# Ledger of designs, part 27: VHH binders against Mitochondrial amidoxime reducing component 2 (Mtarc2)

Target 1, 303 residues: Mitochondrial amidoxime reducing component 2 (Mtarc2), of Mus musculus (Mouse) (q922q1)
Amino acid sequence: GTVAWRRTRPRRRRQLQQVGTVSKVWIYPIKSCKGVSVCETECTDMGLRCGKVRDRFWMVVKEDGHMVTARQEPRLVLVSITLENNYLTLEAPGMEQIVLPIKLPSSNKIHNCRLFGLDIKGRDCGDEVAQWFTNYLKTQAYRLVQFDTSMKGRTTKKLYPSESYLQNYEVAYPDCSPVHLISEASLVDLNTRLKKKVKMEYFRPNIVVSGCEAFEEDTWDELLIGDVEMKRVLSCPRCVLTTVDPDTGIIDRKEPLETLKSYRLCDPSVKSIYQSSPLFGMYFSVEKLGSLRVGDPVYRMVD
Short names: E, the ipSAE of ESMFold2; O, the ipSAE of OpenDDE; V2, 0.75 times the mean of E and O plus 0.25 times the DockQ between their complexes.

## First folded at step 9 (VHH; framework vhh_lunsekimig_d3)

Design w6 (from v4 with G54K; at its last look DockQ between E and O 0.03; V2 from the best seeds 0.00; counts 0 for: pae E 17.2 > 2, placed apart)
Fold by ESMFold2, look of step 9:
Structure w6 (fold): chain B 303 residues (1-303), chain A 121 residues (1-121)
Amino acid sequence: as target 1 above (303 residues)
Amino acid sequence: EVQLVESGGGVVQPGGSLRLSCAASGFTFSDYALYWYRQAAGIERELIASINSKGRTYYVDSVKGRFTISRDNSENTMYLQMNSLRAEDTGLYYCAVGTYDWETGEYFQYWGQGTLVTVSS
C-alpha cells in the first residue's frame, strides 16, 4: 500500500545570526510589469501581500491562454499599478490610465492558462483592460487574468518533479517560488563588471538585503525576518528578460546576462537543474507566515 | 541632512600622488557602502572604486594597483589614495553613499560637491 509521512518532528530552538537588514520590499502585481515599493508587507504562503495587492496574482495572456512576458513584449515593464478605492489603476506611456476592480464578478470567464509548461487558471479581468493592453502592445489581442486563492496553483511537485527533497509550497504566477531575495552587495558587484549599470528592478526581487557580502545570500538556508520564517528553495536562474531596462522598456538581449554568465554559472553537480543559466538571487518558500518591513534585521537560523 | 564633503584635490604632475578625503554626516557611516566617482570634462560620471560596510573593495581596471580606497569609521571619513597619476585621471571626483530614508521608505544615493584633480605635465 501507500503510506503518507506527516511532518511530526519537534521544532528545535535555533541560534540567530544577523546577516543583514531589509533595505527594500517590492511587490509585482502583474507578471512582467513594474513593481511597487512598500515599507511593510504581509508574507503569505503564496507570496507577499500589501493590502489587497498580491505579488504576481495578475498576468497578461494571449487569446489562447499562454502567458506573455517582457521577453516577448518588453514594454510590459513600464506598466505600473496603484491601489485606489478597491480598484487597480494601471498606467503606461502613451495611454490613458485605466481602473479595474480587484474583486472580479464571479461570472467572469475562467481561462485555462499556460505558464512555463504548466496549466493554471485565471479569471478574466474584463474587456476594457483587455483592450487597453491590446492597444498598448499593438501586436495581437491580449487579456488580463487574475488568480484567486480558491484556485489551484502550481505546486512544488509540478514545478520540480525530480527534486523530491524540496519543501511543499504553491504559487500563482511567480516563476518558481513565493519569495525572491537578492542582496544589494550582489548588485553592486555586478555593476562593477558592467559598462552600462543596471538597477535592482532588472531582477525583480521581492526582498533586498543590505549589510552583507556579495553573493552571501547563496548560502542562506533558513531565514527569520520580522515574524516570518523562510526556507531556501533554489537559486534564481536568469534569462534574457533580465536585459530589459525597467525605465525604458528596451531589451538589450545581451547585458547584464552575458556578464552574469561569465562568473555565475552553477556547479556541475547541479547542472541538470540550472543548465547554462547564470544564477543571481535566491528563491524562498514561507514556513511561518507573518509580516516584515524595511529596516528589519535579517537573521540566518543556525543550529 | 546627508552631507558628503570631498577634499584633497589639486594640481599634480604625471606620476604624482594625491589623497582625497570624504567627510560624511547625517547617517550611520559604518552601516553603508561608499563610492568614488570621477567625471572628466564633457563625459558622464563613472564609478572608479567602492568599499562596502565590511571593508570589501572594488576598483575599475584603469585604477587597479594605483588607487586605494579606505574608510575610517571612527572619523566618518572615506579616503582615496591616488598614486602614479596620469593625465587621463584629470577630472572632478565625487564621493557617494546609498542610504535608507525611513520617512519615505526608499533607498537613496547621495553625492558630494566634488573635488578637482588636475594632472598636467
Scores: ipSAE 0.000, ipTM 0.149, lowest interface PAE 17.2, mean pLDDT 85
Fold by OpenDDE, look of step 9:
Structure w6 (fold): chain B 303 residues (1-303), chain A 121 residues (1-121)
Amino acid sequence: as target 1 above (303 residues)
Amino acid sequence: EVQLVESGGGVVQPGGSLRLSCAASGFTFSDYALYWYRQAAGIERELIASINSKGRTYYVDSVKGRFTISRDNSENTMYLQMNSLRAEDTGLYYCAVGTYDWETGEYFQYWGQGTLVTVSS
């Protein structure tokens, strides 16, 4: 199985300063589908976990293994997921619910999938759910795949080959990093600039933080939340997916992305990383595994 | 071994002021960040202010501009100056210190017993 590695840095006394409070936690079992709000989550090397369900360990793919996201099929954001001990229940407009086992038979086929130009494996979830997504989206044939611990994830080295200074981590189907964090204040700031206000779901964070200043999260290098230690990886470069309305599944292709581009572009020194993508939210890796809850204080760790 | 003892609570009228103290012992005071929490009746305990070993402070929005957290390392004492008190500031106030068990890597907090602040007309 995939050996999760944990960075063991020399322990030193750090100073803690609260910078906010966890106000919301979301897990996205299926990439590009609707998030599930949870009160508590475990933070693993590869992202958030609630029970047996792990964040973005499922993904819709074409028959050729290529990833499908809300960029291509915006209605994916309307697929809601109910977490159970051994099952996921999927619902979508106009569809009957479908129930999926969390644990798949080992005999299920493993596909070679392609995610943002990188190869990754995925175990097929079966014909029933494949047909369900196909019938729902009505555009082409699709499959649902699951990442499991026997597979090799996408490593930092492959994700960011030119950024050797980044800490090592491994992810399944998340875009970039194990944990995505946004502050409420940043959303408020953005909304002061928009005619049509957007809610946090447009940006699909794992952790929402209240009580800080707008974009203060950009300055956070190391965090302690609950008993979890996190390390900043990168800012989140935003794409057209942010223009998908989470309630309707309609893609605007303009807002709030254009507004973000007007004032949230990266520093020229890091343009090689972010290019022309505006920055909104922060990516973190998990340095110390543990659990966190809604309501937990968020501490900045400083020397 | 770690001990935190709050004092300075009492009854005050709206607009009044109080100064809370937290006497600390059992650890190297100057090396740790310190925190003030409060708990109103029927409400979960909330962090309202912190100060790190270097004197950097944090405040929740509801107390910004009214409360000031400070520390005296020579006396192993943390303070909370509360001005312009409001009814909603009523509650039990706790001081806390966070630390790591460096052997296990586990983070935990120590708490005082609290001091009651009542803001009423």
Scores: ipSAE 0.000, ipTM 0.225, lowest interface PAE 12.4, mean pLDDT 90
ESMFold2 (binder alone), look of step 9: mean pLDDT 81; pTM 0.788

Design w7 (from l1 with D56R; at its last look DockQ between E and O 0.89; V2 from the best seeds 0.00; counts 0 for: pae O 9.2 > 2)
Fold by ESMFold2, look of step 9:
Formats: sequence, C-alpha cells, structure tokens
Structure w7 (fold): chain B 303 residues (1-303), chain A 121 residues (1-121)
Amino acid sequence: as target 1 above (303 residues)
Amino acid sequence: EVQLVESGGGVVQPGGSLRLSCAASGFTFSDYALYWYRQAAGIERELIASINSGGRTNYVDSVKGRFTISRDNSENTMYLQMNSLRAEDTGLYYCAAGTYDWETGEYFQYWGQGTLVTVSS
C-alpha cells in the first residue's frame, strides 16, 4: 500500500504544526500487567523498546495457548515489573519476587498461541515463572510466553482484512498497532463526566500528549516526535478491560466504559471495525524509526 | 439464526460473466464487513474480495479489474460481478460476514455453504 504510493512520485515538503508535548511514555512488557514509566524510548516498527525490553512482547497464556488478559484475570494489572540489564523482576501482592532472563534458551518450547482471533507464536519462559503466575492467579494453570523478532507477527492484512489500504506493519502481542497515544485533555474531559475519576493508566497508552484540545488526536494523521515519524492507523476501541482499577485489580464492568459509550461511538460507516465499542485514543504505526523523550514537542505533519 | 446463502453459480465459457449473490439474515447486515472467498481444487480457500460497512472495496491482484464486489444494505445482499472469466476462476465461491467483538477480544466470521463456478473450455 502506502509505502508503494510514496515511492511512485516525488516527495513534497511538509509543514510542521506543533500540537503538543510528550508528557508521559509507558512501556508494558507483559500484556495486561503494570506499565513502566520511562523518560526516553526507542520507537521501532514493532513498538516501543527500552534496551532489550519491548512493549507487549510477553503475555500470559492458558495451557492451550489462548491469551489471558485483565478481562479474565483482573489481578494481572497488579503485577509490577522492574527492568535490569538482561532480566525482568516481577512482583505482585502476596508473592515472592521472581527474576526471569530476557534472553531465553533457543530450546524452550514454542507455543501456538491465540490472540484476538489470530494465531501467533510464543516461546515458553520456563516452568518457574509459569508456576509463579499459576500460584498468583489460582484459577488454572498458566504459562508466560515471549515473542522474538525472528517470529512472524500479526500483519495489517490479517488484523484488518477489509482495510487493506492501511499501511503495512506487524505487531507481537499488542492488540492492534505498534503505538497507542492519548492526550491529557481527552482524559480531563472524560473525568468531568464521571463520578469516580479515573487515571490514564486505565487506558494503557504508550504516549501521552499535553497541550492540545480534548479529542484533537482524533484528527492527527502523521506525527513527528523527536526523530520518529508515525502515521494514524485507527481509533482505539475500548472494552471492559478499561474498567479494571489499576490500583486494586477490581473490574467494575461499567465505568468508565458506559460513560464513553454515551458520546464516543463511531459513525455507522465504520461499524464493521468498531461495532458498539466507544473510541478513546489513537493507534499509530511507525514510519521512521528513532528515539523520543518526555518533553519532546509533538508535531503534526501537513501538506 | 445467522444465515448466508450464495446463489448464481454455474457453468460458463471462458471470457464469460456471472453474478453471484449472497443473501444474509439473522444479524445487522450494515454493521458487518463482507467477503468473497474462492477454493480451487487442491488449494486452500483464499480471500478474493472484500467490502467494509462503509462500502470501501479491496481485491486480490488476480481479480482486479475483472470482478466487482458490491452490497445492498436495504436488501441485506452482497454481490460479486465476475467478468472475463478464466479457467483458473473455477472453484467453490463462499461469502462471509465478519466483525469485531471488542468486549470479548474476538474477530469472528459467519460463512455460507458455497456456490460452484465452472469455467469450461
């Protein structure tokens, strides 16, 4: 698609319009588990990276390979991660900490996993951490798997068969795209509508932008942040996972989701993508790799 | 119960045309993306054309310019106009309808039973 189109004609000069400032950057190494706030990150075509730790390159699965998220096991949001050189240290309420190597033996089993209706591979992280999650969650046997870049990810064509005009990218265990972005203003606006206020962590963005109007990010197509260029994929549809309190691990099942449904539903012409899910935040792909930092200006590139 | 029923298949000469139909019931038709798949002998079923809820279409290279997918939301029916048919187009043609359920985190599709298209020389 978009890459072939750009190669078929001369490039035009782009005007830059500053739309805000990066106020937070989060990496979520294990899907559904607590995020790690960072001041600087590399932005790869498969998402954010800090050293050898990559966004959503780990996930918890059942013995049959099906993914487990905070929707089924809300207490996953309480698993905290400390990053050290070549190791991750995991902590959770009532558990002794556990350390796992980021580099796994090549001989570890590769599982056939199922994630949002698509098959994807994952390398088993070993029996010790599998037992740790099983003891923590208690409901059945669980395993931890890791993606590596030699494996085939989930492509745009598989994720969005009817939207093949979207730029080509691959993801490991993120739901839908390499990068997820929300503005602070959008959260402030949402909180004016809620009795119990919520944190940005309910929404698990990678990049938080300050200094723009509420929902202005809905209109952003191409962004420049630091040396990184990103292009809009789609709006972020929200589900019941959004109702898991990141401090308690308790799922409400109603708020903030019901409030979002009252004013953030999609236009009927795109119901095949979003259905009845409300929209909050934006998914981006990475067009030019690089680094970005908290405090970087966010520019919209326009023709 | 959800149903997708294909019709319009048959035997046609090379260079000929056929129009396939897919009548849908049991779901909100306008909310779904719609697809045509084809399965030739000895080959896995392949997606050949799609049309999203807003009417945007996509085709694989082998059918671009020859096949046209369309939908009529008022009649809950999808069509595939097939022109300039070739022997390689012979196979079973399936319609499908798909959507995301973000509450469960699943993408799912319903399938028709298929209609046979034979391009005989």
Scores: ipSAE 0.297, ipTM 0.702, lowest interface PAE 3.8, mean pLDDT 88
Fold by OpenDDE, look of step 9:
Structure w7 (fold): chain B 303 residues (1-303), chain A 121 residues (1-121)
Amino acid sequence: as target 1 above (303 residues)
Amino acid sequence: EVQLVESGGGVVQPGGSLRLSCAASGFTFSDYALYWYRQAAGIERELIASINSGGRTNYVDSVKGRFTISRDNSENTMYLQMNSLRAEDTGLYYCAAGTYDWETGEYFQYWGQGTLVTVSS
């Protein structure tokens, strides 16, 4: 059940200021795998949804339940996903495609998984897909797990114990927040500083916004997109995952991360949160559920 | 070596006051969020107060208005001023310093050994 953490703040008549336009929407069904571009998405309290598929509700784990990401297995970014009504089709280089049901039997085993030091549940997707990932990655035995809404997500209280002012929300397997947003202008700015240009896929956002200035998204506190209201949570601290080439699965471990570190470090007042991680992109929670589309104006809500 | 050492605990009467200190060493104190936990007998350890690196404070409802958490980065010391103490405040008080490793995504905390606070008539 959707833990309604949302205290209905009285709808103050807020003024809307357009700050940009949605240029792209990605959903990442499996954590660290390739994103799926969509034209429209529902935005739920736990993240984006396209049909029955929810953003980062699947995750590859070791047999002991520990999370596996592209940090450890960069080739995960090469796993492409096709969305169907009842199935996910996975493809990867050198592999035969595999088809997974979106709905799993209730009899499938539930694992205790661990993400970034926190515990969360995941339902096993079966031996076939487990073997598929194992055969693809060839490093160790893996399992695929699915989160479902009957399970308890990771709460903000646990995610950010020092940040009690944040709205209460739960996430499945996203790193920090339900929604990740980056502007095109920010990417352009970054690329002016890089020898080798990177594309937006390096950063794996859910929403891309055009028509704003570089890093203007850092100033956005509350957004209205479509009929979705969002609230800023944190900036996105970047890690070595940003150095994984989304087209080759090769990890550089330097760029664009080092370049980002040169000019996008956090304010000292929030160093306890971000430490030495450069900031690129913004995390949002969902205040009002709804839908958004590519082409929708992005409004800042101002008092 | 990372060390957190609590001090200031003791026996006080209801309505009394105590000031706890947590002296830190072995890490960049100013970069860490700081926490006070307490554990009463037979009860799970609970977070009661926090202060981030920027000085933002948070309290559980049971201590709001009575307890004040503060930090002195120049002295690498965290404090908990406890006023209007109650019997239910009795317990082991632990200081902690925490941060995220964003490369790994792991949150970790350093812990003190605890100091005993006893509120009794």
Scores: ipSAE 0.008, ipTM 0.270, lowest interface PAE 9.2, mean pLDDT 91
ESMFold2 (binder alone), look of step 9: mean pLDDT 81; pTM 0.796

Design w8 (from v4 with E103Y Y110S; at its last look DockQ between E and O 0.01; V2 from the best seeds 0.00; counts 0 for: pae E 21.0 > 2, placed apart)
Fold by OpenDDE, look of step 9:
Structure w8 (fold): chain B 303 residues (1-303), chain A 121 residues (1-121)
Amino acid sequence: as target 1 above (303 residues)
Amino acid sequence: EVQLVESGGGVVQPGGSLRLSCAASGFTFSDYALYWYRQAAGIERELIASINSGGRTYYVDSVKGRFTISRDNSENTMYLQMNSLRAEDTGLYYCAVGTYDWYTGEYFQSWGQGTLVTVSS
């Protein structure tokens, strides 16, 4: 059991201020694949969960265990996932659907995988789905791996060794944090600056919030949504993945990233973290587990 | 090219002190977090301390209260003051700089050659 050392901060009676409403929730079972829209989700210490499916608990890897993302294989964003009680159904253009069990045999091989320089384990999902991805992407041999909660996740200490003030959490295959949040207003603002408008799917958030001002989410430190309490971790530094068209799988490597760079660069004081990456969206950790729904008010917790 | 050069290692008795230095070049020193690792014989390399660009520090539990990491941006040098040294502190100490390129998704690490610290009676 991943002992999330939850520092039980004494529950001081915090004032709640509504700052918005949950307008959309996405879970991404497989990293870099298409998101699944859901009406309700459980928020765990390691991210969102819908039934037995957890956000970014699956990942495509090369045979040597290295992570593969839409940065390298942009067509991954075209892989759609249907959630079932015990299975995932994968579909992609030109491919026959494949059905995967959510629960894998314990006898399946465990791989040493590597994400952004950090090691993490993954259980092999089998040769069939491996071949499916290999045939779909047609570039090299790939494997699909699943994170098991019995495995050790990537810890905050490893992810951000110089940021000791951050809440302790573990993640499987998410880039940085358990929860990713963006406001609709921020997207609207961005789109006022773009010739070609982009939709929210370009940015792959877990939670979308309506009813706030553009980039107001940058000011949110602690949130209450439904029964879930979450704490800000970092801003989301954007990369070339944002230039992948979620509908075509084509990467242009320019927009909306260049536009974001023009007005959303980080403060120099935190350049060591974000470098030249523009900021769009917020990362959160889960301090109090619970559930949230589309339509739930979003509260800022104020001391 | 990123270069890191460690110095200051040596042989000390238990309870003794050493100060390690890491001279850095080939990158904007002030913009990056820096790290000290150590590797004991037969053991995997471990992070023992870090300092970010703003001067915030991290220590592994085993060195807390004994080791102090610091940086001088004007000299492009990082330091590790090691006090109350123990036999278990013996190992090769590495200076490192690491960065994730959020644009490309690539992770980069650069290491020094290491400096040997031996704590023995």
Scores: ipSAE 0.020, ipTM 0.370, lowest interface PAE 6.1, mean pLDDT 90
Fold by ESMFold2, look of step 9:
Structure w8 (fold): chain B 303 residues (1-303), chain A 121 residues (1-121)
Amino acid sequence: as target 1 above (303 residues)
Amino acid sequence: EVQLVESGGGVVQPGGSLRLSCAASGFTFSDYALYWYRQAAGIERELIASINSGGRTYYVDSVKGRFTISRDNSENTMYLQMNSLRAEDTGLYYCAVGTYDWYTGEYFQSWGQGTLVTVSS
């Protein structure tokens, strides 16, 4: 027969400690392209969503399905995206704007794509936007693909096969987790060490938190923001992508990455996870779905 | 029962100053972060400043450098010092606190009734 469902969440005592306030929320619809600042967002188990637009549900690929990022094509960071009810509008320097529907015909080709050594599917967004990116980048033929929730994403076990203690989640084209968070104080501290100051956009966080100490987010495990509960995954390892100026599309290839390497390398006990990559910011999974907005208090849930 | 009572609002000329107070009761004041919101006519409430239990502060850009939030845990009172006031600062100012019911798992945000600030020539 049938089984009766029981409430699985027992009553429990938790303490809330406010650690800050949400100062910015960013969604990056197309991987490596410019982010969109929003005042309010839904948090799904696969990341942030504003209306029908979802964080990193689009990516640029080569004809063979391998992903392309701003690491390889830095000018991707200059592609601006306007959020609309049913459309994305893309703009870039020297290009006529292009509009594409968020809902694609089911008959569009599904590509077998490759992303950080993992297979993932993506539905082709059509020849017009493919030609648009090819004309913009000029180095080879490119296509734009879109993930949808009927496709299988990359799971925690595929992303981190040796880290069995991590909670289960699934992502489309984000690097590793549904949500990326950095404090303003961590950026301020980094900038005191740099000759040329950098903006938060170099690091592409979804959520920026004000009102805490530098690197305090390294210690946060469980967070409550608005209705949303989040659980720490891992620190964010940084690569040469962090050296791309988000306003000019010029890649430095050294700073701020070399400075981060001087003081943000991991403890030897976790070197198998992070290798020689410096750590800046934190990755979170979404444990309780809901909405959050700029100005919401950020609470750490502790015992 | 959580209770918040704002005071100190009034009419002031542009460039003037006001000090708002928020008297709180019904919860352990020193354990919670506190917030100031404002509401201009026809606009939804917006956060303008907050202060956590440890005294860390946040300000939106439009008030940063002009407003100062503070708290006195011995008097269960939060303050907002408002300097260099502008016509755009006109509105109802609310204090707020978020309390968590540890046994039910429910989160509540409680509000005061608001105090009116009018900045006019």
Scores: ipSAE 0.000, ipTM 0.117, lowest interface PAE 21.0, mean pLDDT 86
ESMFold2 (binder alone), look of step 9: mean pLDDT 80; pTM 0.784

## First folded at step 10 (VHH; framework vhh_lunsekimig_d3)

Design aa1 (from w7 with E103Q; at its last look DockQ between E and O 0.51; V2 from the best seeds 0.00; counts 0 for: pae O 7.5 > 2)
Fold by ESMFold2, look of step 10:
Structure aa1 (fold): chain B 303 residues (1-303), chain A 121 residues (1-121)
Amino acid sequence: as target 1 above (303 residues)
Amino acid sequence: EVQLVESGGGVVQPGGSLRLSCAASGFTFSDYALYWYRQAAGIERELIASINSGGRTNYVDSVKGRFTISRDNSENTMYLQMNSLRAEDTGLYYCAAGTYDWQTGEYFQYWGQGTLVTVSS
C-alpha cells in the first residue's frame, strides 16, 4: 500500500519532432454521408466539432434501430451537407433539399440503437427527414437519429477486453475513436498499386497530414496539433465500405480493398484485434482538448 | 461447431492452488483473444484475466500476482493457474474466446459451460 503510481510516471523528456502539416480537416455530421471540409475545428473528447455540429452525431437507422451504412446503402455517400449555425441542409441526386434543425424537441422519440456490438441511444429527427431518406434510398423505411451529449456514449474498450492499454473514451456514432488520421503519402503509395486511382474521401479521415513518408503515421503514438494532444489507440481496419466511390455512390466490393490486403495485413500477434482486415490510417483518442486548423504543424511527442 | 470445455474446478482450502483448463475446437484458436471470467453468487459475470493472440496478458487487481493465464496454440488449450486461493475466489469460472469482425462490424464471443471453484476450509 504505497503511492506507487507517481514513482512509475514517465521520467523521459517530451521533445517535439515535426512530422508534417495538417492539409485537410473533415467533419462527417451524418455517418456514411458526404464530409464537410473545414479550415478550423474544435477537438472535443467525443471528436471534432465545428460550431454546433459534431462529427458523426447523426446516423441513418432502420425502423428497428439498427444502423445503416454505405456498405448496405452506398448512395448515402452522395448526401451532401451544408452547415449553417443551427441547421443542416441536406441534398442528394434527384431530391429536393431538406433543412434539419440541429436542436430537436425533447419530446421526440428516443430510439434504442445498436452499432459495432454496442448499444446507444438516438433521438428521432422527425418524419420529414425520415421520409426524405426513405424516398432517396427506396429499399425500406429509414429514420435519422441524433446523439445528444447528455446521453451515454459507446465505450469502445468493451470490444477489446484483452487490450488493457486502450484509453477510456466514449464515442457517439463513429466506429471506434474520436479522431481518424491518414497521411497524403500513404494514399499516394496506395495509388501506385491501383489501376483505378482513389481519392482520400474513400477512407473518410478527419485529419489529413502532408509532408511525411508513406505509412509513417503507423508509428505515431502521441501527437500535438495546434492546442490538441492525441494518443494512438488502434490502426484503422478497412472493409468493403472503402470500395464505395464517393463521387458516384457505386460500390466495387473489391478495390481498393483487395490491393490493401496484399501488403497491409497485421502481424499475427494482433490478429485478435484485426483478423484479416487490412490496415490504413490511424485512430486517436483526445488527451488535451483544444482547437486545430489546416496548416498547423503536426508534432510527434518523443519520450 | 464451436466448443469450449472447462475442466479442473473443485474444492480447495484457502492458500491452495488449482489449474483450470479450457479445450477449444471449431475455430482458428491462434487468432482469438481468450478470457477467463468468474461469477460469484449475486454478482454479474466479470472478466478476471485475458490473453491476446500475441500472448499479452491482463488481470484484474484482485487476482494479479496469484493467477496466471496462458495459452498453448498447438493444443488449442488455455489455462488458468490459480495460486494462494482465497474464499473470495469461490465461484463459477468460464472460459471465453472473442474477436471483432471489422468486415461485418460484429463482435463474436464463445463461452464454455463453467467449472465450479469452491475455496473453503
Scores: ipSAE 0.347, ipTM 0.736, lowest interface PAE 3.3, mean pLDDT 88
Fold by OpenDDE, look of step 10:
Structure aa1 (fold): chain B 303 residues (1-303), chain A 121 residues (1-121)
Amino acid sequence: as target 1 above (303 residues)
Amino acid sequence: EVQLVESGGGVVQPGGSLRLSCAASGFTFSDYALYWYRQAAGIERELIASINSGGRTNYVDSVKGRFTISRDNSENTMYLQMNSLRAEDTGLYYCAAGTYDWQTGEYFQYWGQGTLVTVSS
């Protein structure tokens, strides 16, 4: 494996400009399930980490290995997760809680899974939790899988084969990138246009930033938060998942997506990437690993 | 019906040139990213070249400087100009057209049936 030595470009003394403050941090241990608010997080090359729990390293799949998201099963957003040192506790309406070990035996089966048209592996979390999800969703048989760091993730080359200018990173089960960021001001702006107000949970960000102007995050290329350096990858194209009510698990399929489409469409020059999807939020890759906390200033790094 | 039809494959000597074509129909060609894949015997299919809807091209290292991918949206046709062909370039070449549907969260590709390229002395 040719270790592409990232030539550390001499760190030009970049000027820091504060653009905001971290107001919230969420990790989503299980893809499409409820987020866990945390005060501090490690930012790794593959995304956020809290203790032994990593963002979107678990995923519900069909028996054939295909990914299941809140797009197909909106009620997934109602599955709450409590983080413990060595366990995850899952809760959902009408269900008894189930406790899962964070660390799985190596003897557990590895499945070939498919997510967003790409193949990825996942270790089976066992029959008990599989039955739990099956009983909860009541539509078909499901399994829960965990990404193992020994496994190969999805690379930018695979995710975006026609976009060679993007950073090289690897992800487990996140849609597009390691870190997802949205400003509070952007949400406020959106809500001025909506009859029914939506909360930030509709959009499932990792980092929420306060103290900036609406959609200012669209202009941020490089950020320093805590001791983490991150670089913009893409805007977040929004899909029907944003129409799932995080409190009820009901999918509207219209708002806030239609409203977003009315004023947040991409520039025609990048339509090949985003198509007709409205843009709300930003994707980042982690350039320098570290930690960040709620309350940390957010700096734009300018040349 | 969506169709991708590759043509231009054949037998060529090392150092020779070949031009592949992929004729597309049944979808809005200009909106899709286009890809050339190849599969050698006993080897997994590999992406070798791509061109996005905006015309940006990308190549794997093994074909850089030798292969050129292009598209003609008016003719709904993608091309692969292959120069300085090597024995290792032998394989079945597939044309693909793909896009992300961000509404569904799915990436999908249409595929051709492939055209055989044989580089042999």
Scores: ipSAE 0.018, ipTM 0.288, lowest interface PAE 7.5, mean pLDDT 91
ESMFold2 (binder alone), look of step 10: mean pLDDT 81; pTM 0.795

